VHH binders against DNA-(apurinic or apyrimidinic site) endonuclease (APE1L). Designs and how they scored, part 4

Target 1, 364 residues: DNA-(apurinic or apyrimidinic site) endonuclease (APE1L), of Arabidopsis thaliana (Mouse-ear cress) (q5xf07)
Amino acid sequence: MKRFFKPIEKENSPAAKKPCLSPEKRDGDGDGVEEEKNQNEPSKFMTWNANSFLLRVKNDWSQFSKFVSDFDPDVIAIQEVRMPAAGGKGKPKNHEELSDDTKVLREEKQILTRALSSPPFGNYGVWWSLADSKYAGTALLVKKCFKPRKVYFNLDKLASKHEPDGRVILAEFETFRLLNTYSPNNGWKDEENAFQRRRKWDKRIVEFLNKTSDKPLIWCGDLNVSHEEIDVSHPEFFATAKLNGYVPPNKEDCGQPGFTPSERGRFGATIKEGRLVDAYRYLHKEQEMESGFSWSGNPIGKYRGKRMRIDYFLVSEQLKDRIVSCKMHGRGIELEGFHGSDHCPVTLELSKPSSEMEQNQVSN

## First folded at step 25 (VHH)

Design ff1 (from dd1 with D59Y)
Fold by OpenDDE, last read:
Structure ff1 (fold): chain B 364 residues (1-364), chain A 118 residues (1-118)
Amino acid sequence: as target 1 above (364 residues)
Amino acid sequence: QVQLVESGGGVVQPGRSLRLSCAASGFTFSSYWMGWYRQAPGKQRELVAAIDSSGGSTYYADSVKGRFTISRDNSKNTMYLQMNSLKPEDTAVYYCARDYYGWRFEYWGQGTQVTVSS
């Protein structure tokens, strides 16, 4: 029984001409645009000294990617990238671009580019502040939905376009600035000008803070200083540390770089002068021996188990009430959560701006 | 030429107070961090206290916290160190110091002797 399936004629339903409704210029009252703008700023932040970003991409990327996926930061600040700026011999350097000047560097650039183009990183814009060699350097990753208004690579706009060694990225958003820094290490001896370099750096930071007080600041990064005794695992060890028995001429310069009285004093003064709040210490009043440090010493030798908090989120006092969480993601003395670095990620979460706080600033 | 002249030192009993002064000249005093150093016999020189250019921020060594107060009067080009509850371990030559490249301090005076003894 050959049932002749009659072909049902597809009636050509007439394509209804969608009327081009000319968008009437609603004279939208200016008040609604300010509310939408405040809702679209970063609120989750991460800082991490990678101790060579390329090595992390090559060896530790899966674990780090998982961490980033789980936490889902809006901004990722990276220190100690250790990639050279673009510009071959005799050419001007572009400190905002990865070098591809040699075959090896080209390949390395490709590895980094591929990694940063893949999930979860593909949704981030990337800014580089690079040294001339595989030294220091910083990177800033910002979700594409949170485009900064401006990005700078210096502390002083009048002095230089780019901070030496790529130690600075400054992103300006609508309601705040985010500063990513990799502070120079103080070193053990002043004869190498290391102490002077750090002192000059700290002075420039203070000058920056004074000049930029018009907008709240989130300052993050490896600041290469532990503020108080609670910020190190072994205060006596660090206070009395010496390089090959060397004793600086001044007592305030004695001890582990990052924990000398002079460095600690300058840091404390900087925080006070800048009206900054240490977000981690704000929430964590007691020492956390398992998870209270961002740097861990070499697992072999005299620094085994020695740890320091030297990676920070410092926020302007105006933002202190928005601090929801600040965490060190490293644990113990076996580099758990360090993702192949000797630094662990530090995270900051801020609450959304309450609509009510905006009304009280307009009334005064 | 930069000049720093310390004064106000002396011999006091434990628990007493002294006020040191440093008169500054030859530079824009209000533009610099200033500090007090001390050096006891056979010991390293140590920073005792520091103050920013405006007087808004201060630093103190742990050994003197709560006892010493650094201050400045920029109109007089003078820095002060109020030393309360003095202890024998505070015995030293005290030097006025000016900032050099941020928290690098240099002194140009002869210092003032502070002796705390029973």
Scores: ipSAE 0.013, ipTM 0.340, lowest interface PAE 8.7, mean pLDDT 87
Fold by OpenDDE, last read:
Structure ff1 (fold): chain B 364 residues (1-364), chain A 118 residues (1-118)
Amino acid sequence: as target 1 above (364 residues)
Amino acid sequence: QVQLVESGGGVVQPGRSLRLSCAASGFTFSSYWMGWYRQAPGKQRELVAAIDSSGGSTYYADSVKGRFTISRDNSKNTMYLQMNSLKPEDTAVYYCARDYYGWRFEYWGQGTQVTVSS
């Protein structure tokens, strides 16, 4: 009775993700040629309008955490955080710190802090740019191994200045800058100064781009504009959209906020003047009706099925050849992949800089 | 400040009924679309039902159509979800949501747990 010993199939242990081992400084005396530590810079990016970051942490955190774990971004840019800056009544506000001025806000801060301290987020540094109330605001998460050289919270690169409503975080790395913005919505009515606010914003962006041409830029975020007809699901609907029958006095301001001729024109001009490349459109020349939009309208009513691409990665032209992928992670009209927001994540992957491109810049 | 408070959740057997309530405050309730969302563990949040500001128009997800009824009492600033013929698949946290400027829903409550089990 020959006992056939079935060989125990060796369970292939899943390849342990190599922890970023911080090199222990061995004190060895050697004449170490400062190998110019080609400082590993971020190459995987994510932008996401959270439509209240606290709500996402409370209600949608599991699925979002899984998404982040699966994609493993080096940088996460968040818009529409909707958390107030620290500083109670009569005190100076710190727009870089979550408020704990009330019991409720303290608890909310604790919830956010706990969530961001847990995997996969515990490996990220967090920067906040906050409004005075539960409105707008941005956050930037960067893996601790990719620490920025400088972080600014305004377009003027002033350490003491904060952009209103927390709409800007600018991180400077060695070879590039990363700009996270939450652009103000254009609004429906001129009387509310919303149009002027947006025009002023667009002008400031152009000025920023002109002043920062010394280094490549990655500009991401909710820019609250769809550039071309291909960037919306229903061009005619958005072009003719009205709030309660109101018609702006200028034809260029007519239509859905984010899709007015004026906004589109200014955005196109900004891209051109800044020598920027729309990374998604660079790779995707045709309209993708299922996955080509970053915002999806309310499933109920007139906006059902209405979608817009308003979240971007714009990169300097000199980075265009490094674009490996740019993806919208939302699908369909039922908010699949939106993780509880009305915006889906957008991702960008860049290739490593080829060693050959460094040699040609030194020879000219 | 906008406040939404859900109530009426619980544990019930299949085929039974529950009635959820959402008490709204801090805004003109009668001016907004309202809705119910639910989220089951490991699943995405889904819209269950919605109702216009007047209560004249309603929407239901296909999964709950004919079983659930959304209603509102604007005089009481309260929205309701009558859930009949409950199924195990209806087990989720249910959230009350308010329309945000006619293009999205937002919810501020902690939700109410509904568990349908034998």
Scores: ipSAE 0.000, ipTM 0.233, lowest interface PAE 12.2, mean pLDDT 88
Fold by ESMFold2, last read:
Structure ff1 (fold): chain B 364 residues (1-364), chain A 118 residues (1-118)
Amino acid sequence: as target 1 above (364 residues)
Amino acid sequence: QVQLVESGGGVVQPGRSLRLSCAASGFTFSSYWMGWYRQAPGKQRELVAAIDSSGGSTYYADSVKGRFTISRDNSKNTMYLQMNSLKPEDTAVYYCARDYYGWRFEYWGQGTQVTVSS
């Protein structure tokens, strides 16, 4: 109900025949004819683990705002919002609304709300999927002219369910689904069931992919895994990494979180079973040492120069021929293009669907 | 879940001292390197100091060597940053982070403001 937190039912919808940008209106033919619908749907997407979104607003907002203004995305998927959900003792919990339960949280909510009310963000509707504490959480910003048909906050497509830690936003458009996820980090050892938690998450993703094959999918976010050796800057470094010499019992769990054999194997199987295309790798077959990674180690310390690709756009094979570009916007080893995060923005551009096939069908 | 809570920030005059604390919970504190990071508005986040899991090895950015001292008490799950001879250039929000020597910034606190001015 705040300017940036709105129910899906309050937007201008359907806006399928109204493009967001000029120049002119279309003719209408709204008599009694049962015409096939033409829909103006998002084609420019951005995903960013902002780690954390509040801190980017407080410390790095001009950088990010300029990037968004220049790229002009239709959809912005954010991970690591790190703001708690509204509600508490004596009030209903609402995982879709920022908490103002304390003076500090109220002030932080106001900071976020004001930033998202300002250009270029004023033209976006905002959905939050939040944890109970300053941990994890996701957000989805969609230009108001592209309002989703439905939005879920879980992998089960249930209106009343909310994914733990706010790791999921699923937006349904007329011809495709957009899935924004923040996958659990595998961790270095199985404390707090970290490895089991990641395996169960990966299994639930596969189950989701199998039950949602009726429409093309765009799956984006911080997936916390680098698929293959080409997806990390230093394969031997990451494959042999240890937390203070600790060695997990199973060889498949050894190495850098996000680059263990177990995680990589499951990710490959997930992509295959879901019939998904890794959009970046589809367009970029060779390693790009300068700009081919979405996460960077701190420029000071053991991980200087060590980088991983763990933020993705995975798209259904049906969308393969529409991939125009997929770019990671960070460069080098000094966090250029990271806008204050340890992850850089990743973008996807799709071409518009071909109108030639539709025109041939309608003309007959 | 992992929690890191910073405290001890404030406004001080140049040449004075502050001590920051970071209370940690939700993980095996003694297994991890810990670090202090800082960020001023419009500037890049930088690692200020880091300390290994036992407290035996420390690391400092050149800009703070000899003035800042990082320490930890594994029995209390707490890390500290003693900041002496503060300068206006030390003005920033300071963050506690769980770190494998620069590997992951996923687990860090909300920050505490340090302001050094006349």
Scores: ipSAE 0.024, ipTM 0.511, lowest interface PAE 7.7, mean pLDDT 82

Design ff1 (from dd1 with D59Y)
Fold by ESMFold2, last read:
Structure ff1 (fold): chain B 364 residues (1-364), chain A 118 residues (1-118)
Amino acid sequence: as target 1 above (364 residues)
Amino acid sequence: QVQLVESGGGVVQPGRSLRLSCAASGFTFSSYWMGWYRQAPGKQRELVAAIDSSGGSTYYADSVKGRFTISRDNSKNTMYLQMNSLKPEDTAVYYCARDYYGWRFEYWGQGTQVTVSS
């Protein structure tokens, strides 16, 4: 296999690299209270379904580390961590901690811990939301200078139970909330109760959005749905896809998981009810066949060249004037920019609040 | 809970053989294509071999055609990869996956190491 995606090369420079220091004084035209507020809150975000994070650390870490060094995100939201939570076998579960109850799991925890202690990640605090097995799971990495005020691991703050499969991390900052989710896959048929599980999840999201209207939201992650035909490379292919000829009883459930009429309709309604802006689509009104997708089918097989946008930044309308960029970092059909995953990183950059934006934000 | 467990990896000399097994549980095994994927350090994950739900159709990457044979036993919920005439470039972690011919890997195992050296 000679198919490699070469990283961007940089010419040699005798200039020494600056050490990582936080907090650091910033060169800029702002000063006073507004600069303190901007310095204390993240403005550069990344979401990535690593499929799986363990595999990326073991096999592809230099590629991802280079990307993180170059983009320098304030927040990294990861999906598909695929590490089990600590506890079990009669011990209390701790879904926020990596298991080390076998020699193999201890070694794997050490691999992850060492990777996240190394540059560029040493300046990040880490939160885990884990399943009971090597399945699903999420992580949130936040630069230590931007530590969130509170972190939750469920959509219902009053619930005592951790979100199943570690699909939720909700971080509250001073003036906004960030939600990292790994939405359940719809599946091809009601095996494992998949269709009902996805409908219940979508309903719970709407309920959450209604309860959290007191701060603007940034909702990111692998949402396992493409909104409209512009969000897939081959609409007819995905709309008519079947698992071994199986046809669901309701036509609204037919097609590729993530592109069924029912999922798309519920997603559109969720965005509207939550007063959310799809940051990528807000900035990019036309289809971009080279770089407009966050998921790519394997270059070998039936899904070669078949691509979907299923990883998002959805932001409260209050934040729409601050959207500077939202970008899919994968390109083409050979997994360039995917860093070993079948999903590429997606980034969001927000401008700093202005005095007028801060006034409007407070008066809501 | 969908589970896939790979076994049978090891260290072997060039030209020798290994047989990998994948034990599946928690889903209707006979309804899915299954695949063997591999990834060497610093390389992209690649589909090595795939087998349809009944075992009637198979796919092989060009690099392994004629040397590897994928099979399945639906009565035992088990998939196999017979790897003959192994070469150093076959060195990788091999993963069993529930697959729709390369669509998505949300259900796959931890992997088993195959090393072909000396």
Scores: ipSAE 0.084, ipTM 0.609, lowest interface PAE 6.6, mean pLDDT 83
Fold by ESMFold2, fold request of step 26:
Structure ff1 (fold): chain B 364 residues (1-364), chain A 118 residues (1-118)
Amino acid sequence: as target 1 above (364 residues)
Amino acid sequence: QVQLVESGGGVVQPGRSLRLSCAASGFTFSSYWMGWYRQAPGKQRELVAAIDSSGGSTYYADSVKGRFTISRDNSKNTMYLQMNSLKPEDTAVYYCARDYYGWRFEYWGQGTQVTVSS
């Protein structure tokens, strides 16, 4: 089957001056806005762990489609695609292409392809980063009028490397990079080296941040960690959570996956080392019990009302003054605004780049 | 691989009964909580009922309490939903789901249609 990905090279038309389909206006003040030089870079972003993207397309697509139409994002970052990569038994593996190895997988691929060819998604280029089974995986959708200079599927910026389980898509634009990740869940026990796997992932992220400090970064996705007590609805519940009474040997590994002392400490260190700003928390200094969480537990049972913020926009300090809004679109404990997932969409809006920098550049 | 298969849906008149089954494979069924969800066209997915790993504790949405009964047979890797006194508002696609230790229902079946109409 022909690949459905839209690589950077295929977006290169003879002229790159295509108009953007979604102009932006502010009615409160009409004085002195200069936007012309940077209109070809994204400024409206969405991240969403769809758990799973296939199920959302099959069962909840009208809700999500309306949300996308209303917000009109320039970039959509998806986690938990849960579709296997092409190249099953007897074929070369291709982690950028949806599998059609069976009748069921072919039908599911067609369902996804048709949905993404329909409004409002038809004007987006799509990149997939997929696992070998219905597990994990990410996708990145970018409006066709915004062309990334390059797209990588790994933290090392190598053209031939693909991150395991499809957890990374890195898009490079003219003035910034966008990183879409689905961090591995820490798990409840260190069986199969689960805790070590998460520590290794976190260390690899720090390495990436240090190697790529030449350009501002927007890092988004399901990072599978709540930073501080303000980022969970019930800190004591999550801190003392256990899998059927099991207690890990190391105190720092105890508690809910995503809220262990070890994960929280490493996340804080990562933010500091990368000189990153947590965009939501930067704008919202106090806990917002109705809409301050991106993940919600089962409405029935012991997790009823238990919520965590584990989906983020982390931006380089250089972008701090451009943060216009960062919102979590779910509210309450009944999954309003979750569009069928246990995670809700999170959005980021940035203002246009500074006019003074452009004046200095032109004069040189 | 984890697989959940729903069956037993159909078209019934108001006031009648229907029994759904969920056949599970690819995991140790007796170690997990299980649940039934439903989704009507244009509506959000609703948790209908849940049952712990042993069958000792059950939970029901207010809209179905007293009418629906969830059960499981761990020797057959099967969960059931007995739906009595069905109403038109029970019309939906019903999904079974595996609970990931009480904090996330991670795996879903393909669903079975239940239609309650005259």
Scores: ipSAE 0.012, ipTM 0.413, lowest interface PAE 8.3, mean pLDDT 82
Fold by OpenDDE, fold request of step 26:
Structure ff1 (fold): chain B 364 residues (1-364), chain A 118 residues (1-118)
Amino acid sequence: as target 1 above (364 residues)
Amino acid sequence: QVQLVESGGGVVQPGRSLRLSCAASGFTFSSYWMGWYRQAPGKQRELVAAIDSSGGSTYYADSVKGRFTISRDNSKNTMYLQMNSLKPEDTAVYYCARDYYGWRFEYWGQGTQVTVSS
């Protein structure tokens, strides 16, 4: 009885992605240096509202880590970090550093630090824009090989200024800027001037876009607005939504926060004024009910299956031809692909700049 | 063919209880959220209760919360609605519904009449 030794097919070890070896400075002629500089910019991006980054690290990190490993983004923009800035009672706050002011916060900081120092995250630089409490906050992770030239934490590009609640990180690269934002939610009522707060935010964004038109922009994050009816799963539901029967005084403020006529109108105006392209909608002209939304409502109750696209990649018009892919990675109505959040990751992939496109931007 | 057959309706006095049943066939019952709708005369159809595929999660309309209990037996392809402390305002035709997609329910039964009267 000849035991046929089936040869164990050598599982081809997945080719270890060669670390970005910094190209050795070949002393070649001046034209080669500009091409080499442009080859060393990020081209793969992801944005994700984590709905508490610590909770994701504690409960969902393996799944998220696999996702990041598989996609291998050059830049990761995180919203709703929900960690407090460093600075104890009576001390100035450092909104760029995680708090360790209490035993609990110190432990939490250690958990986050350990997670971010481990694969696949260990090769990323991390920037924090934090609130004073476990609220809002953003983070930006950039592969160390793509170190930004400058990083700001406000829309005014001032090194000394921090955006309230940690809602802004702006990274400047050689050929473009990357803006990560967590836009304030409009709210259901104009309590505490919530509607006015959002209007002021939108105005500041427009002002920023006008001041920064000198360089292409990639704007990503949770923008807390769905632009068109196609960007929500149930337009009628969201248009007529009320909190406990409350009706705002102005018709333009009626409906689901993020889908009021006022918010939608301001967002459309912002895109137009900023000459921005919605990368997802640019590639996807039709509604995709399975994967066309970045936010999903609670699986229990009236919001079951209610979904909104509120996480974006907006790119300057001059970058539109470089858009290769823009995807939302959530599916269905059971939070599949959301990695424990109520938001799914959104990814953007840009092609490398063609040498011909650089010549036309210098001539205009 | 998808079939939903409601039963257990009737006429009861206020404060009494009824138990509705829905027999499902023609699809994988255990893979779908199910729900109960009701329609009173001259009113719009409204969702009363919903239950996930496993029976682990439930939804109730505010008007029936604490009085009604939705349940399912996947081995029998049957969904139930226990209705306690019935009120005249609960008078309606009750329909069994299957989740189509994302809080969209469809029903194929004729419904069962529930009448609560003194």
Scores: ipSAE 0.012, ipTM 0.423, lowest interface PAE 8.6, mean pLDDT 88

